# VHH binders against Ras-specific guanine nucleotide-releasing factor 1 (RASGRF1), part 22

Target 1, 187 residues: Ras-specific guanine nucleotide-releasing factor 1 (RASGRF1), of Homo sapiens (Human) (q13972r240to426)
Amino acid sequence: KRNQVVFSMLEAEAEYVQQLHILVNNFLRPLRMAASSKKPPITHDDVSSIFLNSETIMFLHQIFYQGLKARISSWPTLVLADLFDILLPMLNIYQEFVRNHQYSLQILAHCKQNRDFDKLLKHYEAKPDCEERTLETFLTYPMFQIPRYILTLHELLAHTPHEHVERNSLDYAKSKLEELSRIMHDE
Key: E = the ipSAE of ESMFold2; O = the ipSAE of OpenDDE; V2 = 0.75 times the mean of E and O plus 0.25 times the DockQ between their complexes.

## First folded at step 19 (VHH; framework vhh_7ocj_1)

Design m03 (from g02 with S31Y E108T; at its last look DockQ between E and O 0.62; V2 from the best seeds 0.00; counts 0 for: pae E 3.8 > 2)
Fold by OpenDDE, look of step 19:
Structure m03 (fold): chain B 187 residues (1-187), chain A 123 residues (1-123)
Amino acid sequence: as target 1 above (187 residues)
Amino acid sequence: QVQLVESGGGLVQAGGSLRLSCAASGFTFSYYAMGWYRQAPGKQRELVAAITRGGSTRYGDFVKGRFTISRGNAKNTVYLQMNSLSVEDTAVYYCAAEPSGKWFYDSTLYDYWGQGTQVTVSS
């Protein structure tokens, strides 16, 4: 059912926002602070290389999530296409993230050769909210978001009548995301 | 209209216990994740405990097994049993509701909040 897809989308987005929150607040920001310490275990450049625009991605999806909740609050009338219209122009940040991902992991691997950094990272990863997940795992979450949206929109459209007011808009959004996905993977 | 009303706060001696309650109305309680947050003077609001719609729980790092969150869907109420209280637990405790059914460390993502109940732990 269409409503079920939308509610599932909300849950998925909530989970993603939480993942990004952990990425930024448990890793990025603490490491950034560590880079400014007297004996930094990591440099600011390496922190930037590892995380890139993760903080921006987090903010974007916090906004998207809030918007999604707002739309759902208008139940049973659910209009979501406008949210995608707003999101699409900003999703180019994912191109940069995806392109940088392999390099990010390489830099992280290099940094882990430093005993002080490795110890610090393990300390961050040991926090309960990480649930034994590594920083590498958290860095992979953004890699799946665009494909996830495409699948979600595909499913949503499957349950949206052709005469529905939002049908064309959702189809357009899906098409644009697919195009974006192609671009991201071709680079 | 959505309403969250906290109760059970008060003054307690260190080592003592309190049980907070939050009565919810104006929304489908069973669909929401519920949480307790606290804010001490001069400090940021922080997660104390949260419970998803499915019953999964999460606790702040400072809780260390001392607190237990639970929910009674039949009564539209969420509870926080607080044991072994310390002076550092002194704060205003807020009830929060999240429509996604998930919990967040970031309190800014929650839509609905109670007015809060004061908890004061004396030495």
Scores: ipSAE 0.401, ipTM 0.736, lowest interface PAE 1.5, mean pLDDT 93
Fold by ESMFold2, look of step 19:
Structure m03 (fold): chain B 187 residues (1-187), chain A 123 residues (1-123)
Amino acid sequence: as target 1 above (187 residues)
Amino acid sequence: QVQLVESGGGLVQAGGSLRLSCAASGFTFSYYAMGWYRQAPGKQRELVAAITRGGSTRYGDFVKGRFTISRGNAKNTVYLQMNSLSVEDTAVYYCAAEPSGKWFYDSTLYDYWGQGTQVTVSS
């Protein structure tokens, strides 16, 4: 039923928030500090190119996740409409991230030719919370999150009566995510 | 209102054992993921053990098979059996709860914590 879909959204969002925290805390922030060292293994420009707006994405999803938790705890009144108002501004941030993604991987591959950087990166990737995943893997998670929300909203709408007070707001959110997905895949 | 109360800490000799308990109230316990985290002075809080809603477990790498997390859903309690303790295990141990049914490596993602219980391992 509809409530099960929302709980599944909460579970999935928790996983994604954790992945974003790893991206920022295990990689972005330490590499930003390394770029300020006396013998930097990576430049600030390269860090910016690789990670772009990753920290903003993490922050917005922390807010979205907290909002999901709050709404679920307010059962039997489960109203999500104003929460999706947070999601829609995130579309611009995702568009920027997605359009930069191939470039971010190219810059990362070039940086890895520096032995000092590669050794440092391997050290960060060895932390237990990475679970043997690479920086490239964590940079890729946001690439697929918009399609996952579209699928989740489709499932939610399939269990939301047409007369439900939120029907139009959920339809609107899904349509905007679908538009973003088309733009993101535009050649 | 979510409340978590740890117990079972104390002073123990190296090589000894302790069993920590965390009594939970204010939520449907069986739906939540539960975890044990520790913080030594001057260090960041780190994962010791976690258990999902479905009973799947995960341990910090430093545990090396010495600790076991379990949950008693009928008693609204999560447990940590700690064996072969060493001085490096000295810390405040905290219980945490997560409504998604999943757990986090990063302690800053949790909103619900107990007060902590001190574990001190002497040489």
Scores: ipSAE 0.348, ipTM 0.729, lowest interface PAE 3.8, mean pLDDT 86
ESMFold2 (binder alone), look of step 19: mean pLDDT 85; pTM 0.861

Design m04 (from g02 with A33V E108T; at its last look DockQ between E and O 0.01; V2 from the best seeds 0.00; counts 0 for: pae E 17.7 > 2, placed apart)
Fold by ESMFold2, look of step 19:
Structure m04 (fold): chain B 187 residues (1-187), chain A 123 residues (1-123)
Amino acid sequence: as target 1 above (187 residues)
Amino acid sequence: QVQLVESGGGLVQAGGSLRLSCAASGFTFSSYVMGWYRQAPGKQRELVAAITRGGSTRYGDFVKGRFTISRGNAKNTVYLQMNSLSVEDTAVYYCAAEPSGKWFYDSTLYDYWGQGTQVTVSS
């Protein structure tokens, strides 16, 4: 049962990594290039304000995903404690992203008043990989993912004996995500 | 119990056509990106085609419009229509499934693989 939760976690993490990959590779990196052009439709400061630490979040979740895959492929020996050591430093990065999120959307809305930027953004959003989703949608996925982790850890703990070697690490990870969720709800 | 079972391979003359099928079971097929990969002797496995949950497709550069991937979600089956085959298309063709849609060229993200079906193109 515990392993079923971990397999479900792998599937969700793959989906989230893909969402972050689109955010960074289909939007952030092309817009960063556009900001360096001779007649830029957006400034580097605005790109930084919109995306903040999104690239760091993507890299960390790529590592987390590969670590999760490795643990599952080493079945039936399933120890996750060191993997969550990657997740916990990420919470400070998420706090920064969360605190900046409304500002990111404000800057994006302002940038869209520039016709050249809006046309370019529409082009990026029209790529098949985006599946009819907007940049705003991709910027919001990290906010949705935190509640999903809390639910997953709750289920995992329900199937983890209190004397399990990982119990304290999993409890701590869940408590820190709950703290982040409270910050998100308080703005 | 996850299974991906390829069929439709075989011996074909150059210029001919084949249609590969991959029957899937043991997972929620409509929630996965499905792909076809191939591997020739002494070469690395390479992407042939992938199709997302929403039906968007991507092809390896060597395909050049000759192949078409499709999916029948009601039948849990992915298809690869291969036209204008050449000797260079000779390989084992693998069906693959992964939970997320953007990592078409990184086989480490595909979680499930079939056993493969041989395609041999003779001249």
Scores: ipSAE 0.000, ipTM 0.139, lowest interface PAE 17.7, mean pLDDT 80
Fold by OpenDDE, look of step 19:
Structure m04 (fold): chain B 187 residues (1-187), chain A 123 residues (1-123)
Amino acid sequence: as target 1 above (187 residues)
Amino acid sequence: QVQLVESGGGLVQAGGSLRLSCAASGFTFSSYVMGWYRQAPGKQRELVAAITRGGSTRYGDFVKGRFTISRGNAKNTVYLQMNSLSVEDTAVYYCAAEPSGKWFYDSTLYDYWGQGTQVTVSS
């Protein structure tokens, strides 16, 4: 059912926003503060290299998530295409993230050679909301978001009548995401 | 001490070009999103262009391909190349810096602002 797909999408988005929240608040921001300390275990440049635009991604999806909640509050009439239209122009940030991912992991690996940094990182990873997941795991979550949206839109379209007012808009959004996905992974 | 110093503004005839520069100091330039905003008398401040750490760009709707924002590695500078200027582009142009990427969500969330440079386009 179409509505069920939308509800599932909301749940998935909530989870993703939580993952990003942990990435930013448990790791990025504390490390940024640590980089400004008298004896920094990591440099600001390395923090930037590891996380790049993670905080921007978090803010974007917080907005998207709130938008989804607002649309669902209008149930049973659900309109989603306009949310994707708002999201699409900003999704180029994912191109940056994907391009930077391997370098991010290399810098992180290098930083972990510092005993003070490694100890600090383990302390952050030991927080209960991390659920024993590593920073590398959290940095991987954004890598799968565009493919996830493509699959979701495909499923949504399968349950959207051809005469539906949003049919063409959703199809357009899917096509643009597919194009973006090809660009991100072919470079 | 953090500083953003704009330059390159002035008077130009319609159809002309200007290149604005913003020299940044006192912070890790590569860690910040850089942006240009403008404010005309009696109008709200609006986004002209922004460039992320990774080089992605965003432009205001009025730009329509006329302006280009870029980052210079030398001297921690961000540039705004403005072509095909019109009278409607007359405003004070401000350089801004933000480390967290909140710039697209709220224009007031930038950490640092320059003093601005006047751009006047005559008919």
Scores: ipSAE 0.010, ipTM 0.298, lowest interface PAE 9.0, mean pLDDT 89
ESMFold2 (binder alone), look of step 19: mean pLDDT 81; pTM 0.829

Design m05 (from g02 with D106R; at its last look DockQ between E and O 0.01; V2 from the best seeds 0.00; counts 0 for: pae E 17.2 > 2, placed apart)
Fold by OpenDDE, look of step 19:
Structure m05 (fold): chain B 187 residues (1-187), chain A 123 residues (1-123)
Amino acid sequence: as target 1 above (187 residues)
Amino acid sequence: QVQLVESGGGLVQAGGSLRLSCAASGFTFSSYAMGWYRQAPGKQRELVAAITRGGSTRYGDFVKGRFTISRGNAKNTVYLQMNSLSVEDTAVYYCAAEPSGKWFYRSELYDYWGQGTQVTVSS
């Protein structure tokens, strides 16, 4: 059912926002602070290289998630296409993230050679909300978001009648995401 | 209109027990994750317990098995059984509803909040 897809989408988005929140608040921001310490275990440049635009991504999806919540609160009238229309222009930030991903992991690996950094990182990863997941794992989550949206929209369209008011808009959004995905992975 | 009404709070001696209830109305209860938060004077609001739409639970680190959250969908009510209470548990306890049905880590993402019920634990 179409509604079920939408509800699942909300759950998935909530999970993603949580993941990003952990990435930023448990790792990025603390490491920035550490980089400003008297004996920094990591440099600001390395922090930037590892996380890149993660904070921006988090902000974007916090807004998107709030939008989804608002739409669902208007049930049974569920209008979602406009949210994608708003999101699409900003999703180009993923191009940068995806392009930088391998470099990010390389820098992280390099930083982990520093014992002080490694110890600090393990401390951050040991926080309960990390659920024994590594920073590398958290950095991979954004890599799958665009494909996830494409699949979600595909499923949503499968349950959206052709005469539905949002049918064309959702189809357009899917097409744009697919195009974006192609661009991201071709670079 | 949406309402979350907490009850069951009060004064109890250390080592005692309380059972909080939160009666929900005005929204599809079964679609929401429900949670209990607490705020002590001068402290930040913190998660006490949460239960997803599917019944999975999570507890604050301080709970240590003392509290149990449960939900009765038929009555649109969420419960918090609190045992072995200590003075440190003194706070206003709030009921909250989260629309995703799964999230309970961030209080700012909850859509609905109750007015809270005072829990005071005396030594």
Scores: ipSAE 0.000, ipTM 0.230, lowest interface PAE 13.2, mean pLDDT 89
Fold by ESMFold2, look of step 19:
Structure m05 (fold): chain B 187 residues (1-187), chain A 123 residues (1-123)
Amino acid sequence: as target 1 above (187 residues)
Amino acid sequence: QVQLVESGGGLVQAGGSLRLSCAASGFTFSSYAMGWYRQAPGKQRELVAAITRGGSTRYGDFVKGRFTISRGNAKNTVYLQMNSLSVEDTAVYYCAAEPSGKWFYRSELYDYWGQGTQVTVSS
């Protein structure tokens, strides 16, 4: 029921934060260091173009995850709608990421033409926590997060009575995320 | 307002070299990505070389290390040094500009183009 949806939200957010953590710590930060080496396999401009604002996205979702965990842990009081209202202004960062995602993949593909870069990237991708996923896969996870939140809110509303005190707040949060998703799909 | 003027094209013997220039006006040149595209008769326009706002360069697969793009921001000019030319390089070469500072494989994403300069390679 409703409690199951909320626990599933926490599990999904934990997974997403871990995915972002891998993207930043296994790829972005090591490649940023490599760009400063004496014979760099990649430029700082290319690192910036590939990873965009992914580190900012990671920090924002660490905050959101802690907020969600705290609210779930504060039984018997469970108020979720204001958490999504806190998230909405920060989702402007997603617009930037989405608009530039195709370009970041184009730059990554070009960088892989450098044999030294390609070897280094394959080494990073071989780490166990990557679970045989590529850098492209990790760069794509943020592209799906707004639709995932919309689906979660839809499911939560399906288990929230019309007279529930949170009903209007949850509807508002879903509406704002749907508005943002519509804007992001309009090139 | 934005103007791109190519020069340096002409007739060259196979194995020879040409240097193309593209003079830019009507915009803040240092903020733009610049590119060279070519189009042979009956073919699609294809990427030759691109250079980002930050100076990173990209080349079409057919270039195979023969061409070099560079930019002179003080002179508002982008250059294409073409070496080891073959008859397959015969085309009209176009300069393109992108305000975002990024480059694209897809030529239709560029709004600003020069009129082109003909390059003809013979034996």
Scores: ipSAE 0.000, ipTM 0.244, lowest interface PAE 17.2, mean pLDDT 83
ESMFold2 (binder alone), look of step 19: mean pLDDT 85; pTM 0.861

Design m06 (from g02 with S56K S100T; at its last look DockQ between E and O 0.79; V2 from the best seeds 0.00; counts 0 for: pae E 6.7 > 2)
Fold by OpenDDE, look of step 19:
Formats: C-alpha cells, structure tokens, sequence
Structure m06 (fold): chain B 187 residues (1-187), chain A 123 residues (1-123)
C-alpha cells in the first residue's frame, strides 16, 4: 500500500539521519578537534579527505527528514513530490562523495598506521552509539542512499494511481535520480 | 492535542538524587522515542538521555552512569532517575518525543516538547 511505502521511507530516512549524525558527531567533529591539538594524531587535510562533504549531507537529510515528518503529520493526505524537488538540486553532492570514496578509505587506512590515531579511532568506535560498527562502515552509508531512493520511488509509483496529483512529479523525481545514479557510476 | 508535562524537579544538594517524570498525552506514546534534554543558562540545549521505541537507551557524555531513563508505556510516562547530582547539573530539563522512535543528539529532530522543569543543585 502507498501509505506503507511512505511510512517505511520515513523510518529509513530516520535511520540514515542517525547514521550520519554518528558519522559527523562521533567521528568527524572529534577528529577535527584532535587535528587542532598540540600533538595531532591526524591532520585537517586528512580529516577533510576522509569525510569530505559528510556534514553537508547530514544537514541536507536533516531537512529532508523533517520535511517527511511534516508531510506525514498531514495524513491521510501525503504529498512528497515537493520534497524531492527540493532535494534533487542538492543531490549532486553525492557525486563528489561517491567519486572520492575510495580515496577516503585509502587516507583512512593510511591514518590508521599511526598508533595514536588508531587508538583514538578505536575509542570512538567503542562508543555504544556505534554498535560495534567501524568508521569505514559509516562512510559507506551515503553510497547506498541514491539507489535506495530510486527503489523507494519505484515502489511508491507502483502504488500511485496514474491520475494521482503527484504521479508525474514522482516519476520525474525518479527519472532524475536514475540519471544521477548513471552519472555517479560512470565517474 | 499533544502535551508533555514534566515534574519532579526542584532543589537538591550535591550528591543528592531526583526523579523526573514526563506525562505524555495526545499521541501514541508507545510509537515514539522519548528523551530528556537540559539547558543551563547561557548554554545550548543538550541531550541528557533518550529511549527508543524498542527501549534502547542513550546518554549524554556527562551522565557517566549517574542517570537512568525508563519508560512506562502503560502510564504514557517517561522517567529520569538522576543520582549523584552536581552543581553542573543545574538546568531546566525538558521532555521530548520523536515520532519515528529513534533517538537523536540533535534536539531539533524531536517534534514535541514539554515546558521544562527546573533542577537546581546546590553545593
């Protein structure tokens, strides 16, 4: 059912936002601070290389998530296409993230050769919030978001009547995401 | 209408304990994550404790095992047991609710808030 797809989408988005929060608050920001310490275990450049635009991605999806909640609060009338219209122009940030992903992991691997950094990272990963997940795992989450949206919109459209007011808009959004996905994978 | 009403705050000496309660109404309590935030004068609002729909708990770094969040779904109430209180714990404590049942560090992601209850810890 269409509503179920939307509710599932909200829950998935909540999970993603939480993952991004952990990425940024438990790793990026603390490491950024560490880079400014007297004996930094990591450089600011390496922090930037590892995380790239993760913070921007987090902020974007906080907004999207809040938007989704707002739309669902207007149940049973669920209008979502406008949220995608807002999101789509910003999704180009994923191109950069995906393009840089392997390099990010390489830099992280290099940094982990430093004993002080490795120890610090393990300390961050040991926090209950991480649930035994590594920084590498958190860095992979953004890699799956665009494909997930495409699948979600496909499913949503399958349960959206052709005469529905949002049918064309949702189809357009899906098309744009698919185009983005193609571009991302071609680079 | 949605309502969150905090109680249990007050004045306590350092080393003492308080138990805060938040009575919720106007929404499906069991579907929501509940949280406690606090704001001291001149400081930002910060997460004290949160409990998910499934009962998973998270605490602020400053808690260090001193506080315990729990929920009584039958009473639509969330609790915060605070032990070993210090002067630094002085703040207004707010109850918050999140509809997806997730906990978040960011207070902006919680939809509903109480008016808050004052907790003052004296030296």
Amino acid sequence: as target 1 above (187 residues)
Amino acid sequence: QVQLVESGGGLVQAGGSLRLSCAASGFTFSSYAMGWYRQAPGKQRELVAAITRGGKTRYGDFVKGRFTISRGNAKNTVYLQMNSLSVEDTAVYYCAAEPTGKWFYDSELYDYWGQGTQVTVSS
Scores: ipSAE 0.761, ipTM 0.882, lowest interface PAE 0.8, mean pLDDT 94
Fold by ESMFold2, look of step 19:
Structure m06 (fold): chain B 187 residues (1-187), chain A 123 residues (1-123)
Amino acid sequence: as target 1 above (187 residues)
Amino acid sequence: QVQLVESGGGLVQAGGSLRLSCAASGFTFSSYAMGWYRQAPGKQRELVAAITRGGKTRYGDFVKGRFTISRGNAKNTVYLQMNSLSVEDTAVYYCAAEPTGKWFYDSELYDYWGQGTQVTVSS
């Protein structure tokens, strides 16, 4: 039912925030540090090209997650639609991430030809938190998040009575995300 | 009312061991993720270990296999076995709980915290 969808949404958001945390703290920040070392295995330009705006995405979703938790704790007066207004500033951020994702993977593949970089990356990927996932896997998670929200809103609407106070607001939020998804994939 | 009470801290010599316990009440313990964080004076709070509601564990990078988190759902208690302690492990250790059953590196994302227990490692 509707409650199950909402609680699943909270759990999925928590998981996504954790994935972003790993991307930023296990890879981006250590590699940014390594690029400033005496014998850098990677340039700052390459770090920026690989990770794009992933740190900004992480911060925004931490805020979104806290907002979602707060609204769920106010059950049964749950109002979710205005929470998606937090995602409106994200439109440009996700669009830029998606547009450049393939290029970022190409830069990463080129960097891995350097033996020192490849050894360092494998060391970071070996951390238990990564659970045998590669940097490429973590870089790919943001690519799917907007479609996941659209699917979640579709399921939520399927369990929201037509007369529900939120009906029109949830439809609006879904339509805005669908518009973003079309723009993101028209490249 | 959610309550988390840490115990088992104290003074220990380098190379020694301690076992921390955190007794939980006021919620369905088996549904929560549990974590241990530490904070030394003047430093930011950092993840030591976490365990999801499903029993999957995570450790801070500095742990290097020395610590083990576990949970006794029947006793509403989470444990931290700390071995091979060094002076750098000196801190206040906090128990934390997260209602969604997920763990986080960022301590600001946990909803409930204990008062902390002091661990001091002498050289």
Scores: ipSAE 0.157, ipTM 0.603, lowest interface PAE 6.7, mean pLDDT 85
ESMFold2 (binder alone), look of step 19: mean pLDDT 84; pTM 0.855

## First folded at step 21 (VHH; framework vhh_7ocj_1)

Design n01 (from m01 with S31Y; at its last look DockQ between E and O 0.79; V2 from the best seeds 0.00; counts 0 for: pae E 4.0 > 2)
Fold by ESMFold2, look of step 21:
Structure n01 (fold): chain B 187 residues (1-187), chain A 123 residues (1-123)
Amino acid sequence: as target 1 above (187 residues)
Amino acid sequence: QVQLVESGGGLVQAGGSLRLSCAASGFTFSYYAMGWYRQAPGKQRELVAAITRGGSTRYGDFVKGRFTISRGNAKNTVYLQMNSLSVEDTAVYYCAAEPSGKWFYYSELYDYWGQGTQVTVSS
């Protein structure tokens, strides 16, 4: 049961990494280049306001995904708790993203009043890898990732005996993520 | 460790067919997603076809119904049936494996690759 939760976590992380990759490579980087063109349909300030630190979040989760795969490959011993300790300081990056998300959507809506920008954006959204999802959808995925990890750790602990070697480490990791979640969403 | 070996490439006349195979070892094959990618000279590596752990399939836009991916889990092998080939299909074809059981759109996200097999379509 516990192994099933861990493999489910691997699948979910792969999905999230791909969503972040699409956000950065299909939208952020092309729009950043368009902002440097002769007749830019969008300014660099607006690109920065819309995408915030999305590229940093992508790199973080590529690293986390590689770490998760490495620990799973260490069967029969599966020790995950120190991986979360390595991530915790870096996840403060989510605080900026969460706090500014609604403002980013407002800036995006304003930019769409420019017909040239709106046509360009619709062209990017029509790519098959977007699977009929909008830029707004991709910008929303990071909003909920910390709560998702908390739920996953809760499930792991439910299937981890109290005497298990990493029981205390997993409890600590969950506690730290809960602290980060409160900081991300506080007044 | 993980090993992927492609076969079935070669020279074929336009309009013809080829069947590619990728034999896998060093992992529990039925847990992995598998994919085929191709790279022509001067172009980026692009998705041809992918198949998830559960058998769901995806194809690159250029395939237009001509290719079919399948997997034989008992034989640890993924296949690509290629029909109605044209000169634009000339490339090195690579298989890739994904431990999560899900596939990626972009080749740069995969860690495990075969050496590739050359497909050349002549007119």
Scores: ipSAE 0.318, ipTM 0.708, lowest interface PAE 4.0, mean pLDDT 85
Fold by OpenDDE, look of step 21:
Structure n01 (fold): chain B 187 residues (1-187), chain A 123 residues (1-123)
Amino acid sequence: as target 1 above (187 residues)
Amino acid sequence: QVQLVESGGGLVQAGGSLRLSCAASGFTFSYYAMGWYRQAPGKQRELVAAITRGGSTRYGDFVKGRFTISRGNAKNTVYLQMNSLSVEDTAVYYCAAEPSGKWFYYSELYDYWGQGTQVTVSS
């Protein structure tokens, strides 16, 4: 059962990485380029306001995902605590993202009043990998990642013996994530 | 050592069919999602078909029901049945594996790759 939790975690992380990849490569980067065009449908400032540190988040989780895959490859020995040790200090980037989320959506809504931008955005959203999901949807995905980790670690701990070598480390990671979650949502 | 070996490619006339195979070794095949990508000269690598660990499939938009991906876990092999081939299907076809069991639209996210097999469709 513990292994199943880990495998599920891997799948979830893979999905998240893909979502971030779409966010960055289908929207952020193309819009940056559009902002530099002769008749920009959006400004660089608005692009920055909408996406903020999405690219950094993507890179972080690409690394984490790779690490996770590497651990899975060592099955049946599954050690994950060290990955969280690496991840946790960098998760502060989510504070800024979460706090900026409403503003991001407001700016996006404002930008969508521009017909050229709206048309362009619809074009990007129409790509097959978006699966009819909107930019707003993609911008929302990072909002659930920390809570998801907390739930995953809770489940993992439920199936981790108390004497297990990673029990304390996983519990520590969960506690830190919970603290982070409180900080992000209390402000 | 992880190895993906594609086979079944070759020259075929438009309207014809090919069946590609990818034999996998060096890893637990049943844990991986498998996919087929293709790359034509001067074009980006694109997803043709993918199949999750659970057997769910996804196809590129251009496939339009012409291709079918399947997997045989007992043989550690993934297959791509290609029917109604057109000249536009000419490309190198690559087998890919993803340890998460999930498929991806983007080739950059896959872990293992084969060397590819050439598919040429003549008019």
Scores: ipSAE 0.154, ipTM 0.609, lowest interface PAE 2.5, mean pLDDT 91
ESMFold2 (binder alone), look of step 21: mean pLDDT 86; pTM 0.876

